# Designs tried in a protein design chat: VHH binders against UV-B-induced protein At3g17800, chloroplastic. Part 17

Target 1, 346 residues: UV-B-induced protein At3g17800, chloroplastic, of Arabidopsis thaliana (Mouse-ear cress) (q9lvj0)
Amino acid sequence: ASSASNDASSGSSPKPIAPLQLQSPAGQFLSQILVSHPHLVPAAVEQQLEQLQTDRDSQGQNKDSASVPGTDIVLYRRIAELKENERRRTLEEILYALVVQKFMEANVSLVPSVSPSSDPSGRVDTWPTKVEKLERLHSPEMYEMIHNHLALILGSRMGDLNSVAQISKLRVGQVYAASVMYGYFLKRVDQRFQLEKTMKILPGGSDESKTSVEQAEGTATYQAAVSSHPEVGAFAGGVSAKGFGSEIKPSRLRSYVMSFDAETLQRYATIRSREAVGIIEKHTEALFGKPEIVITPEGTVDSSKDEQIKISFGGMKRLVLEAVTFGSFLWDVESHVDARYHFVLN
Short names: E, the ipSAE of ESMFold2; O, the ipSAE of ESMFold2 at other seeds; V2, 0.75 times the mean of E and O plus 0.25 times the DockQ between their complexes.

## First folded at step 8 (VHH; framework vhh_gefurulimab)

Design o04 (from n01 with S53R; at its last look DockQ between E and O 0.39; V2 from the best seeds 0.54)
Fold by ESMFold2 at other seeds, look of step 8:
Structure o04 (fold): chain B 346 residues (1-346), chain A 119 residues (1-119)
Amino acid sequence: as target 1 above (346 residues)
Amino acid sequence: EVQLVESGGGLVKPGGSLRLSCAASGFTFSDYAARWFRQAPGKEREFVSGISRGGSTTYADSVKGRFTISRDNAKNSLYLQMNSLRAEDTAVYYCAAYKLGYLSTYDHWGQGTLVTVSS
């Protein structure tokens, strides 16, 4: 028998499944399927990728057949630009929908946009502070690196998650975006590490008996490599990492990362596609808003007043773990899509 | 692909008017603050006017009351209406767009358009 019972008491403003609203026709279609029939999302994505490939093949034929003397070359260039922008947006939204699907498969709800709430405490973190599902999604070696990342961000408050802080919203968003990039990097390296570990061909000499000096230098090296690529920007000037070097737990994945030369580290720290960079930025903007700036009387641009928010350290931990998981999923999703529709140029 | 293209420069007599346009392409212009700068021959590039994403305007003292900055986000365009032009306004005028993102900052510049104010 069908019950047809619904939650009528909470229907006034249900939270969206993800903070970023998809705008393209493909994105809107996938967003509906994500809610109604999530098991069909892989097939729907394949269909959308076939359409993109068909459109790309057709544009190749138009290049061969379009040779009209006296044609308005500005108009043709404008049309080509619009179609390229549409294709990029469609790809970005396909990637985002697949990342959201992976969160749904893991039974993890994405944190909603950070906005004023009616919570009596004034805190913005309405989400649970327990994070066991997120912690279980990563290999033990990857989680050790994530734990060290959390220790750098949270400091002494790793053991007191109920504490509340007044923090710049801009800084929280910057930490979130950097943590997404870090998760992308970690997943990329961890996949190679796990394969080599399974095949028993790991680089020699990496044991848990490493000196603290190598640990501290290695941590700074890969953080610098992750943050130094010009096209994605740098995480600069806000986080003190030096005070926690001796507190960082050793890990075999860190040792593996430190075995790479600087060129390899820089390559692995690079987000491979502009679409993936765009998704990180847009998702973070959907969570925290676009940063405000002001134009000074001298003509320079400066940050406006920092908006302050109240957040528990447990809430902050949840945000960072989500961000790392998002980046990890983005690596997998980007690789999956690229194998079916080539778009990665780097 | 990312471009800012200025237009509308030219020769004008003192006291005349010109309207400069800047067309943006390859990025979402509405996410950016926008500015006009100018550089006279042999001089440093100087700020003329700016407009925030929300439309708040800033002007250099030398152009207040004579120049008006505006933007049309639907057309990805920035404008500078220049009235009561003086010989001192002769310069190459540059359009610039700036965005603070979470991963990167973005600062785009046009190639400039020449404005000459002369009898």
Scores: ipSAE 0.603, ipTM 0.806, lowest interface PAE 0.9, mean pLDDT 80
Fold by ESMFold2, look of step 8:
Structure o04 (fold): chain B 346 residues (1-346), chain A 119 residues (1-119)
Amino acid sequence: as target 1 above (346 residues)
Amino acid sequence: EVQLVESGGGLVKPGGSLRLSCAASGFTFSDYAARWFRQAPGKEREFVSGISRGGSTTYADSVKGRFTISRDNAKNSLYLQMNSLRAEDTAVYYCAAYKLGYLSTYDHWGQGTLVTVSS
């Protein structure tokens, strides 16, 4: 056997402020400022974005000066690709640092990398299960949707959070990543909803009355949005059978989402930038490790031998709620940065 | 730009050896499992050898004992040492890299390098 199965990228001592370590010069600089002088992070980010813009503009100007004799077009293209890759990596790390800053401002510590524990129970969830800070970071309407999301994932065990399950580490990571995407989607929609509500252009108009608890036709569309990724569907089947799933409560935000046509819903359900997708992948890898796969004698890929972990339902709730919050912050951070350094390509 | 570029192919006599290389760029090669495939004229592409992210190797029966796959993650490179070459080994050889991500799968393919074994 030549398998190096240890996840060397997981678990750090001491406990860092975030599981993903930033590697670019800008990222390392921002990591230091996040700890030492957090009040300077906005200025430091602005400086880094200005440098990125200057570098990108200079490259465009060099193309306009393409009368330089003896320039190897192939070499020039390869150098330009390298610079673009470096700018992309730098931008990803700026976005990540800003998300971490929002967690620090909320006084919420990110969960550390999931690793084997010396806990006699064997549980990996050594982090606190208190989630009230995370729950209070979202509008009441958005939280209703988050609660429904948790109910779909945890099923009947939402009331029995001390119960422990043994489940694939890969599947937990997939649920985490899907929950990040869901939080991104929810924030995008909620932001529009809150603006329209503030301007009193929504039908019905009153903020002080909740709609009654009811099941509405169109629940399938909502389930499709939250299950747009195969990972959530597989996890939901593994945790709770559909016959015992938690009741989805109606809400004003749910009704608002159901009013979207299919094209709008699909657009809102996708991540706008490659950089944001990259952050979700890298952050989730930092938490759960890189999935282990084997190559079969037929040349195909098999992931069925992924590590199993023991986690309480309270620990799982904490992970999912953090994931949704991460996605919500990522939407805000992506929008903020795009306004200053345009990178979202439509 | 994501690229896999094969090299080291050529003409060799039966019983000879060749070493194929595959250079990866535009992605973190150490995160990927890697595979060699080959395709002879008029035939379907077939699996030759694979190596997991952790270094575990797999070989097709037709090459076992003659071919050795290896990787150098520091150089973002994949290698195939081919010994005791036979006429049946004549094909275009492709490298491929595969990663199971949490949001997507990633499957990259090279352009191929020709290996010809003839007396």
Scores: ipSAE 0.563, ipTM 0.780, lowest interface PAE 0.9, mean pLDDT 80
ESMFold2 (binder alone), look of step 8: mean pLDDT 85; pTM 0.852

Design o05 (from n01 with L103M; at its last look DockQ between E and O 0.84; V2 from the best seeds 0.68)
Fold by ESMFold2 at other seeds, look of step 8:
Structure o05 (fold): chain B 346 residues (1-346), chain A 119 residues (1-119)
Amino acid sequence: as target 1 above (346 residues)
Amino acid sequence: EVQLVESGGGLVKPGGSLRLSCAASGFTFSDYAARWFRQAPGKEREFVSGISSGGSTTYADSVKGRFTISRDNAKNSLYLQMNSLRAEDTAVYYCAAYKLGYMSTYDHWGQGTLVTVSS
């Protein structure tokens, strides 16, 4: 499916809510609810997951029946494989619907399938280039890493986002998919980082107790500082109270990531489920099409003549930020569903 | 489990015909380009024929006009019809499937089936 107009504020016309169209019965049902009653999507998903659990439990019982004499073991194995594949497709589409729901809750529209526009430049990026909402969806520490990622991709063009470049559609899709995987990784690491940071903050602070003692305040001053964080400048005696701030060093996610050994980094960079891998590939294919290849007379594969598109650097920035956000949401959605319907091998 | 399984090889007289089959499982075969390769004893593996996901065919010069590649995406199967066989066609024939994806490339190979052309 190609995109409808993004300027639907004045006209009534149907638009797809996401570039990937869902094919399973559950996916089609969830797609309708996403459009008509999006607040009901979580409840609809819970019912679909309960049905998947019941179906899986019934197949465990059928495996016992398949060992009974007089049963066609080959037939039961084929039926079980087909049902497992159907459950996998259904689960994949449930996960995708939940990611789309998170974008809707954030009031961020997903970019439609990339195609030529009516703009005189011929560029594909007719979507808004202002990205502040996408940037605010991440912790400040995670955003620092996202900013560095953008700098690597955009290079010297970080300061001239209105420039238009002609670039391989295949290359843009590869950058998009890599950015989804990066967002997935960042969210995984950031959750661990934030938990560890919270645990260090919760233990007692000798600096706070020492400050209370040095100010000739009793135990009540210490408890008041713990119960509510007062304005330090006003309470501590004015504009010269900067000594306190210099003893607290900010924690950076970059430093935390750099502290990992290579095996831990590799483990965290791995997409945990086949369903998540499938979503990234299918979503990216829905945006950019399947890559075209040519088989040469020598039998090699040639992709050098892939379609070219025109895109501004601001459009590319928007696309990459969406991809990172998609990956971050996918991590959360995968984790949430795994808690209710176990499917992740870990 | 991702798998490609070749079948249909055997002993055939010169001028005879054979039809090779390759059954794919564990992946969506219709998204892949598929190729036949062959390797004679002591020689390097060489390209025989290929078919894109859209059905466009390519043949090595040595087999053009004698061999026909085809696919049946509903059965996840690839075929090679070999006519007017010659002694030079004696080799192990391999089925391969290739997809350029956005996350990675995917390149799957079978174990091969032996074709012997002799009197």
Scores: ipSAE 0.611, ipTM 0.813, lowest interface PAE 0.9, mean pLDDT 79
Fold by ESMFold2, look of step 8:
Structure o05 (fold): chain B 346 residues (1-346), chain A 119 residues (1-119)
Amino acid sequence: as target 1 above (346 residues)
Amino acid sequence: EVQLVESGGGLVKPGGSLRLSCAASGFTFSDYAARWFRQAPGKEREFVSGISSGGSTTYADSVKGRFTISRDNAKNSLYLQMNSLRAEDTAVYYCAAYKLGYMSTYDHWGQGTLVTVSS
């Protein structure tokens, strides 16, 4: 499938709106609407979810009728298993279509499948490397965590985005998938953090005297320093991102995450549905191909024949930012679909 | 939920043939590489044969030319045709399925089927 998707996109059609080709009847329908009439995707998804609910209700009734003596119970169990697999695939593809729609609404094009290009440089990252739109899609606190994530991945090369490296394609795909999971996690915790922050500021919200005392101490200390040393306060105020005399110190999200017990961290770090895990894997495979393995004469699995690719560090940054954004959108999309058609059990 | 169930083991005379089957359920078998291993009493488990998800095959030297691995992805099944059986082929034979994914690595094993080659 990876070689077919790469070849087909180069020769048989205009570049696809997303690297993963949807294969279920619902997915093919939604893909068509995404291309032709994207404003209709929400209505089409609602229709598909209603059909899934009807099918679920009917299967419950058919299973009850199939338990009548003399019915072919083996055949009914086989049909039920097939329909369950079709439902899971349909849900996966609905989630993916909605994530793609969110990228379209943000005017951000998804990176196409990574393939040997006709580009004279041999570089696979011929896509635009401007990332300003992606960076603006996240809260300031979430973006700080994303920036730290990028620094860990790119290291000293954060400031050297034009340089090119030869890197394992498998490793890039693994980083991509990990970054999707990280974006999912970050959105989940940021959502809770923003709500709790708002409640602690408002009257009648959560009562936490430590937060109020810290704010009061900081304000009082600053005001006392300014009033006692006017020229020192004016010149010692330094450069602030919001202006003179005040500054914003992000990174409270990191402290919030550090406050979780181990059970809560494990729960938040877990992708809630198998369908979401499935589309992360399939999307990453559509971008980078299935990992190649060789069974050795000793019977072990060897992945050392992995393809090497040439990619700039700017191209890598773009991939990681897309991956985090994909994960962030997936959290929202999964939650929205679950509210309409309950499927999240994990 | 995930299961690999071997079948087709039994008692055969030297020089005979036997066909092992492995039925997979609870996962998409076509995405997996599949392998047969065997373990004789008091000995270490050893590789017998493997087949990639794309159909490429590998054989241990001790079985090359006598054993044939195959798969039927539509039936979620793996097979091992064993010909010209010898006493040293006596072992419990295990089916295994392996997938390297971007999210995780999966390695599933069956419980085994006994093959006895005796006069």
Scores: ipSAE 0.641, ipTM 0.837, lowest interface PAE 0.8, mean pLDDT 79
ESMFold2 (binder alone), look of step 8: mean pLDDT 84; pTM 0.847

Design o06 (from n01 with Y106W; at its last look DockQ between E and O 0.77; V2 from the best seeds 0.68)
Fold by ESMFold2, look of step 8:
Structure o06 (fold): chain B 346 residues (1-346), chain A 119 residues (1-119)
Amino acid sequence: as target 1 above (346 residues)
Amino acid sequence: EVQLVESGGGLVKPGGSLRLSCAASGFTFSDYAARWFRQAPGKEREFVSGISSGGSTTYADSVKGRFTISRDNAKNSLYLQMNSLRAEDTAVYYCAAYKLGYLSTWDHWGQGTLVTVSS
C-alpha cells in the first residue's frame, strides 16, 4: 500500500484498490506491485511494454516469412490471432494499472463494486462522500466544466446532498461511463487550452482576469460528448444549457470548446483507442455489474426492468467526480503509453 | 475475430424435425442474449425465438410448442430444435447475439442456414 496520509474520513474497513480484477499474467504482476511497491509501477510497465513490442515485432517477422512452405497455414493464422488478442488484453490491463496508480498517487481510493448495503437507509453508497482531493486534481477551468456537468446530473439537489434517490443501477452506470468519457474529453481540450493560454494565443492575453467570462449560447460540451454515443447520450441527461442557464456557470474553457468547428469537436469527443473504450466498459461493469436485459415476444431487447438502488446525492456526486477524474487520467495514460508502444490507430 | 456460424439446415418433409446449431467464437458467448430469426423469400426477417444469458426463453407465437431454444455456454453454442415442421417454416434461419454495455451495444449476426420444408 502507498497511502501515507492520515485520513479521518477513512472507514472502519479497507477498500480494494480497484474494482476491476486483472486477469493477464502482466496484469496480475502489476496488481501485486501496485500494492507492495507502487513507486516501481512505471519501471514494471516499461518492462511489460518492451515485451509487448518484442512479441509484436516477432509477429511482423513471421508475417514477412509467411511464404515458408508448410502444410498448415490455418495453424499459423490461429496462433497469430491468439497472440494478438493476448497482447490487446495485456495492453488494456497495463493502461488500467497506470490509471489506478494515478489515483494512488493522488491518495484517492476508488469506489468499490456497488452492492446491497446493510445501512439502515438501504443506501448502496458506503464510500466516502468527501471530495476535496478529487476537486483539486483539475485545473480551475476544467473544474468549472465539471461543476456544470454535476449541475446537469444532480439538478436542484446540488444543495441537498444528504437526500436519497431510488434509481436504476443501469442508469447510474451509464451516467458513470458517460462521465468517464466527458473527463477524457475535458482533459484533452484543457491541455490544448492551457498550452495556447501559455503561448498567449487565446483572446485576452495571459491572464484570465483581463477577459470576462461570458455565458455562451449554444450546445454544452457535456451534451456534445454524451451525444457521440447513442445509448449514453439518451440516458446521461441531454439537457439544454439554455433551459438551465442560471445553474450553469460560464467559463473560458466552455467558450474555447464552443469555438471549435464541428469536425474538430467530433474528433475531440471521440475516444482515440478501442483499448480505452474497453477499459471504460470493463471498469464500469466491475462497478455496476452487467446490464440486465429481457427479450420481448416481438424479439426486441428491453432493459427497463433492471435493478433499482438507493443512493444519496452526495454519493452520486462522488461517483461522478471519480468518473471524470478516471477519464482525465485515462487520456494522460493512453498518451503516455502510445509514445512507448504505438497502438492508437488514427 | 467475432463469428456466429449456423449449421443443421436442409430439406425435410412436412411434420419432420431438424436441429439447428450456432457456434460462437471470438467473444464471451455466455454474456450475451441469443436469438433466432428467419427470413422467407420475399418476406421481412422475423423473430423466431430468444434465450437470455440466464436461460430465460421467449418464442414467437407461430412457433410456440413446436420449437425449443437452448444454449450450452461451455461449448459457446446455441440450438434450435424444430419439430412438426410446416411449409411456412421454410426460410433462412439466422443466429444473433446481443449484449448491452454502458457505452456500447454488441449485436452479432450469422450468415444463415437454409431450411426447406417440402414433399
Scores: ipSAE 0.651, ipTM 0.835, lowest interface PAE 0.8, mean pLDDT 80
Fold by ESMFold2 at other seeds, look of step 8:
Structure o06 (fold): chain B 346 residues (1-346), chain A 119 residues (1-119)
Amino acid sequence: as target 1 above (346 residues)
Amino acid sequence: EVQLVESGGGLVKPGGSLRLSCAASGFTFSDYAARWFRQAPGKEREFVSGISSGGSTTYADSVKGRFTISRDNAKNSLYLQMNSLRAEDTAVYYCAAYKLGYLSTWDHWGQGTLVTVSS
């Protein structure tokens, strides 16, 4: 099934496969391969990771030789910093290319950069609202959590996706980025949950998550834990919808998450690498543009001149599902790359 | 490594001029709004002037007409031209750079440069 039924009618210029343009030599190379020879991407990535490893090992050799007489310590330090920054950018772009590849393998087109060029109704959402492929990419337990996430964001309008709202563009981008982080977290926890379920090593308790007592405790604990994370606080404050979901459905994965102590929950909610955080920020910026700020006469920063956009609730649902899927893929990609080129700080 | 390094501070007589510089490194300065703050001994840090990434300027009333903020994105540098200096301008002057992101806020500060206006 096609992921973007109306994209071929837009014009003569090729559509970008992703909103973020890659700048490093490795990123530009991988972008070309993603388009022309996608079956070669795994081999190309392996080559780029080997080059990164060799470059990092070479810098270790230069560090050892830095004691050589006549070495300019300031110049050596500047060169080392430039090489480290280049390796970090290269790694970020390898990770991004791999996430894009996963979307291509799933036959899901990424939403293009939001722009006013599709303005017959004033709406910015020109992308398809059919989301069945995105929903089927996740385990049933993870999908239940995603559905609850959507209910919190969309409220009562989950059942009427043709309605249109005027929403701060900055807040839509914040919801998107937070949803990417949520997908990353969900995939991380779901992998642990599925492993423990397969090995029959799960926290003691009943599978009956729908009892009135268990439901009430799960809902209260989940809401408190979700409220304690920055991305959840942005959810509550970042959408203009005033409806609150009429029913929160408990799940085994939700109960598993609620069984974590606060320290474990905080650890799992943290993105493991600076590179992954950078990708989320850059990808979201590519979609929604750079947030606009003004310096006040008091010297503070004000973002109140943020652009307002019109978007259907179906369009918003599509964005949030893509964001969660992006985060889920980012977790897998980060783990895959870390196993081959260690960069996660733990 | 993210750094903001102020320079150009010193001792100057009332009515004199100084030009402060702030060199940015380790980040894309052109994406940031930039600000000057100052802190006199025993006082709270106060806003002096700001310049957006697009070049729009803002000044505190106490320095308007005497100070001029500017930036040179090609040199990753922020400047404060201070004219008609007064004793009350004596302070440590700080450079700051601010960027709002979707998940993060970047707010970088320099160590400050001392300006003393005294006869």
Scores: ipSAE 0.647, ipTM 0.835, lowest interface PAE 0.8, mean pLDDT 80
ESMFold2 (binder alone), look of step 8: mean pLDDT 84; pTM 0.847

## First folded at step 9 (VHH; framework vhh_gefurulimab)

Design r01 (from o03 with A34M G50A; at its last look DockQ between E and O 0.61; V2 from the best seeds 0.66)
Fold by ESMFold2, look of step 9:
Structure r01 (fold): chain B 346 residues (1-346), chain A 119 residues (1-119)
Amino acid sequence: as target 1 above (346 residues)
Amino acid sequence: EVQLVESGGGLVKPGGSLRLSCAASGFTFSDYAMRWFRQAPGKEREFVSAITSGGSTTYADSVKGRFTISRDNAKNSLYLQMNSLRAEDTAVYYCAAYRLGYLSTYDHWGQGTLVTVSS
């Protein structure tokens, strides 16, 4: 199937507002509203969430009566599973539409699906390189963490954004997805930090800049959390944990994160809903395609034949900033929707 | 909840045929590569056959030409047609699903179905 970007005589085909095409009836409806009447998206979403709530409530009544005489329990279970799956897909697409709306409100266009480019340099990154809007969308403390994240990914080339590298498309997608998850985590922690900072500043008795910060030990814990995401570690491979630590600058949010016990940190580093995980996978897949695998006659899975792409370090920076912003928005959107239609079970 | 349920195993004489089925639920079946593995008593689990989400098939050398893997994405089902069965085909046969995602590797396994080839 062809995407957008083909010109036509009386107007060009509309460029997709986001790489992931929504397929549920609610998703298709919201896609239209996002383009035609974006100011109506909140009301349209509320209507769709009310429908989901009604469907779930009626499903609960039918499930409670599944044991009545004359009802095939196996058939009822199959129908219930299909309806639950449809509601899950619909919810995922509502969440995605809301994330897209937040990008539109910020006047930031999402990067389109990555495909072979006719650019003379062979680079895939022809999207706008101005990133100031993306950087401004985050609290100063969160931005410090994002900057450190970029330093880990870009390494020595953080100051040389015009350099071009040939990189596995799969690896870039893995870095993107890990950066979405990181942005989700950062927003979750930043909201708690900002609330506690406001309360502690108002009473006047807390100075978080000097408390419980042990740079050597705290750095190792933070880097373990970031490095335990295999895609980020793989992109920055060939650098020791101490090497990464020496390039990370202290920040108030980082110190706050390091004050968490390991159990709390693990909880906060986890995506709360399977719908959010699904969105990250589907959005990243829409950008970079499905990872290609080959299964050998020995049964071994081989992904080493993945497509290579040329991308500048500036293009990579833009992708990572978008990914972190996407994750940050996803946290907010997930929380907003959960308050109106409860779906987060932990 | 992710489930893979194999069926169709049983006792068959050498030279006979058997068709294994695997019913999948709880995940998007069409996104996964599907595989059959087998394990004979006292031996390591070994690869039998695979079919990718795109339909490309792979067979272990020991079964090529005798076994045929297929999938029906509309029914969320995987099949293994086993012909010209031999005593060495006796094993518990497992259905498995694999997807390489951007966040994770998703790997699911069934409980297995016993195939016995004996006079």
Scores: ipSAE 0.683, ipTM 0.829, lowest interface PAE 0.7, mean pLDDT 80
Fold by ESMFold2 at other seeds, look of step 9:
Structure r01 (fold): chain B 346 residues (1-346), chain A 119 residues (1-119)
Amino acid sequence: as target 1 above (346 residues)
Amino acid sequence: EVQLVESGGGLVKPGGSLRLSCAASGFTFSDYAMRWFRQAPGKEREFVSAITSGGSTTYADSVKGRFTISRDNAKNSLYLQMNSLRAEDTAVYYCAAYRLGYLSTYDHWGQGTLVTVSS
C-alpha cells in the first residue's frame, strides 16, 4: 500500500486543476468531469444550464401565486432569495469551469496558489517560464497589444527574466486582476476587429485595411502619391520618409481602438456581468489570498502593510500572460453561455 | 440587489441600552468588513465601530467600553449592543459593508435607523 501510494503520488498525484475550488453541487460535478471525462463537459454544462433555466422559470410562476397569507408571503420571499443566490453561484461556477476547460484544451496549466516557497532563494514563482503556448493563443494584432502591456509592467527588465524583485503580494494580485480585465477588453475589441477586417468594413482612415496586409511597400507608395510637391519628396527622401513612417506606425488593433468614441470605449472597457467580476475576484483571491485590511479607530481602512513576495521577472511575465489569456477566455465563455442562458445585463 | 437594512432604533433613557441589527443581502456577507457610523442632526457622519471578516473589532474612543459590535455570518447580520447611552449618542446609525478586492473596493451603505436618547 505504501509502495502503491508512492507510485500514484509520483505519477498520478491529484493536483488541483485550478486554484479556485468550486463549492456548488454543479461546480463540484463539473470539476470531476473535467478530470475524468473531459469530452462530456459540453453535455454536462448544457444539462446544468437547462436546470437553471427551469428553476428560473418556475420562480416566475410562483411569484404570480404569492398571494397567500402573510406568513406564506414571507416564506415565499425567503425561498425566492435563496434560490436566486444559488442560481447565481451555480452560474458563476459553470463559467469558471468552462474557462478552466479552455486552458486544458490549450494544454496550459494554470499557476497554482501562491504559497510560502520551499525554494532556497525564497522565490514564489515555481511555475515554468516558457510561455510559447500562451503567446500563440491570440491573434497577431492582439498579441502586439499584449506585448506592449508586458513592456509597461516589466519595463527595461523584460529582457532580464532571471532577475528577481521584492514586491507587495497585494500589488502583484492587483496587476494580475487588471491584466485579466485587459484580456477581456482586448478579446472583445479584437473579436469585432477581426469580423470587420474579414468583411472589409474597417474605418476608411486605414489604407492598410483596404489593401493586402503583406504590402508594406504599398503604404509608402500611397503616401508619396498623395504628395503634390515633388520638391518635398526630394528633400525628405523616400528613404527617410519610409524609415520615419515605418517607425511611427501603430498596430492596426491599436488604431482601431483609438477610432472609438469615448462612450463606445467606456462600454467596451467594462465587465458585462456580475458573474464575470466575481470570477476574476475569486480566482485572483485563490491565487494571492484575500487582501488583509486593518480598520483604525478613526474609521479609515489601512492596507499598506501587505505581505512582500520575491518573484522573478520571468515568473511575472508568465502570470501576466496567463491573466490576459484568462480574460480572453472569460469573454468567450461569458458570450457562449449568455447565448444559451441569458444573464448579461442589457 | 445589495441591501443593508438597519433596525432596532428607538427612544431610550440616558443610561439605558439598545441593540441595533443590520440585515444584509445580495452579497457574500462573510467576505466583508462591517462598520457602524452615526450622524447627529447638523453634524458630520462619524465612525462608531467596525468588525473585520476575520473578527477583529475597532471602536471609536467615544464609544469604547460602552458599545459592542458583533456579527452572525449564518444569519447575514451585524449587531451593535449600545450600553450606558448618553444624550450625545442621539443620531441616525448606519450600517456599512466594505471589501477590498483586487478589481475594486466594494462599499455599501444602509438607510439608517434613528436612536434617540432622551428622558
Scores: ipSAE 0.666, ipTM 0.821, lowest interface PAE 0.7, mean pLDDT 79
ESMFold2 (binder alone), look of step 9: mean pLDDT 85; pTM 0.861

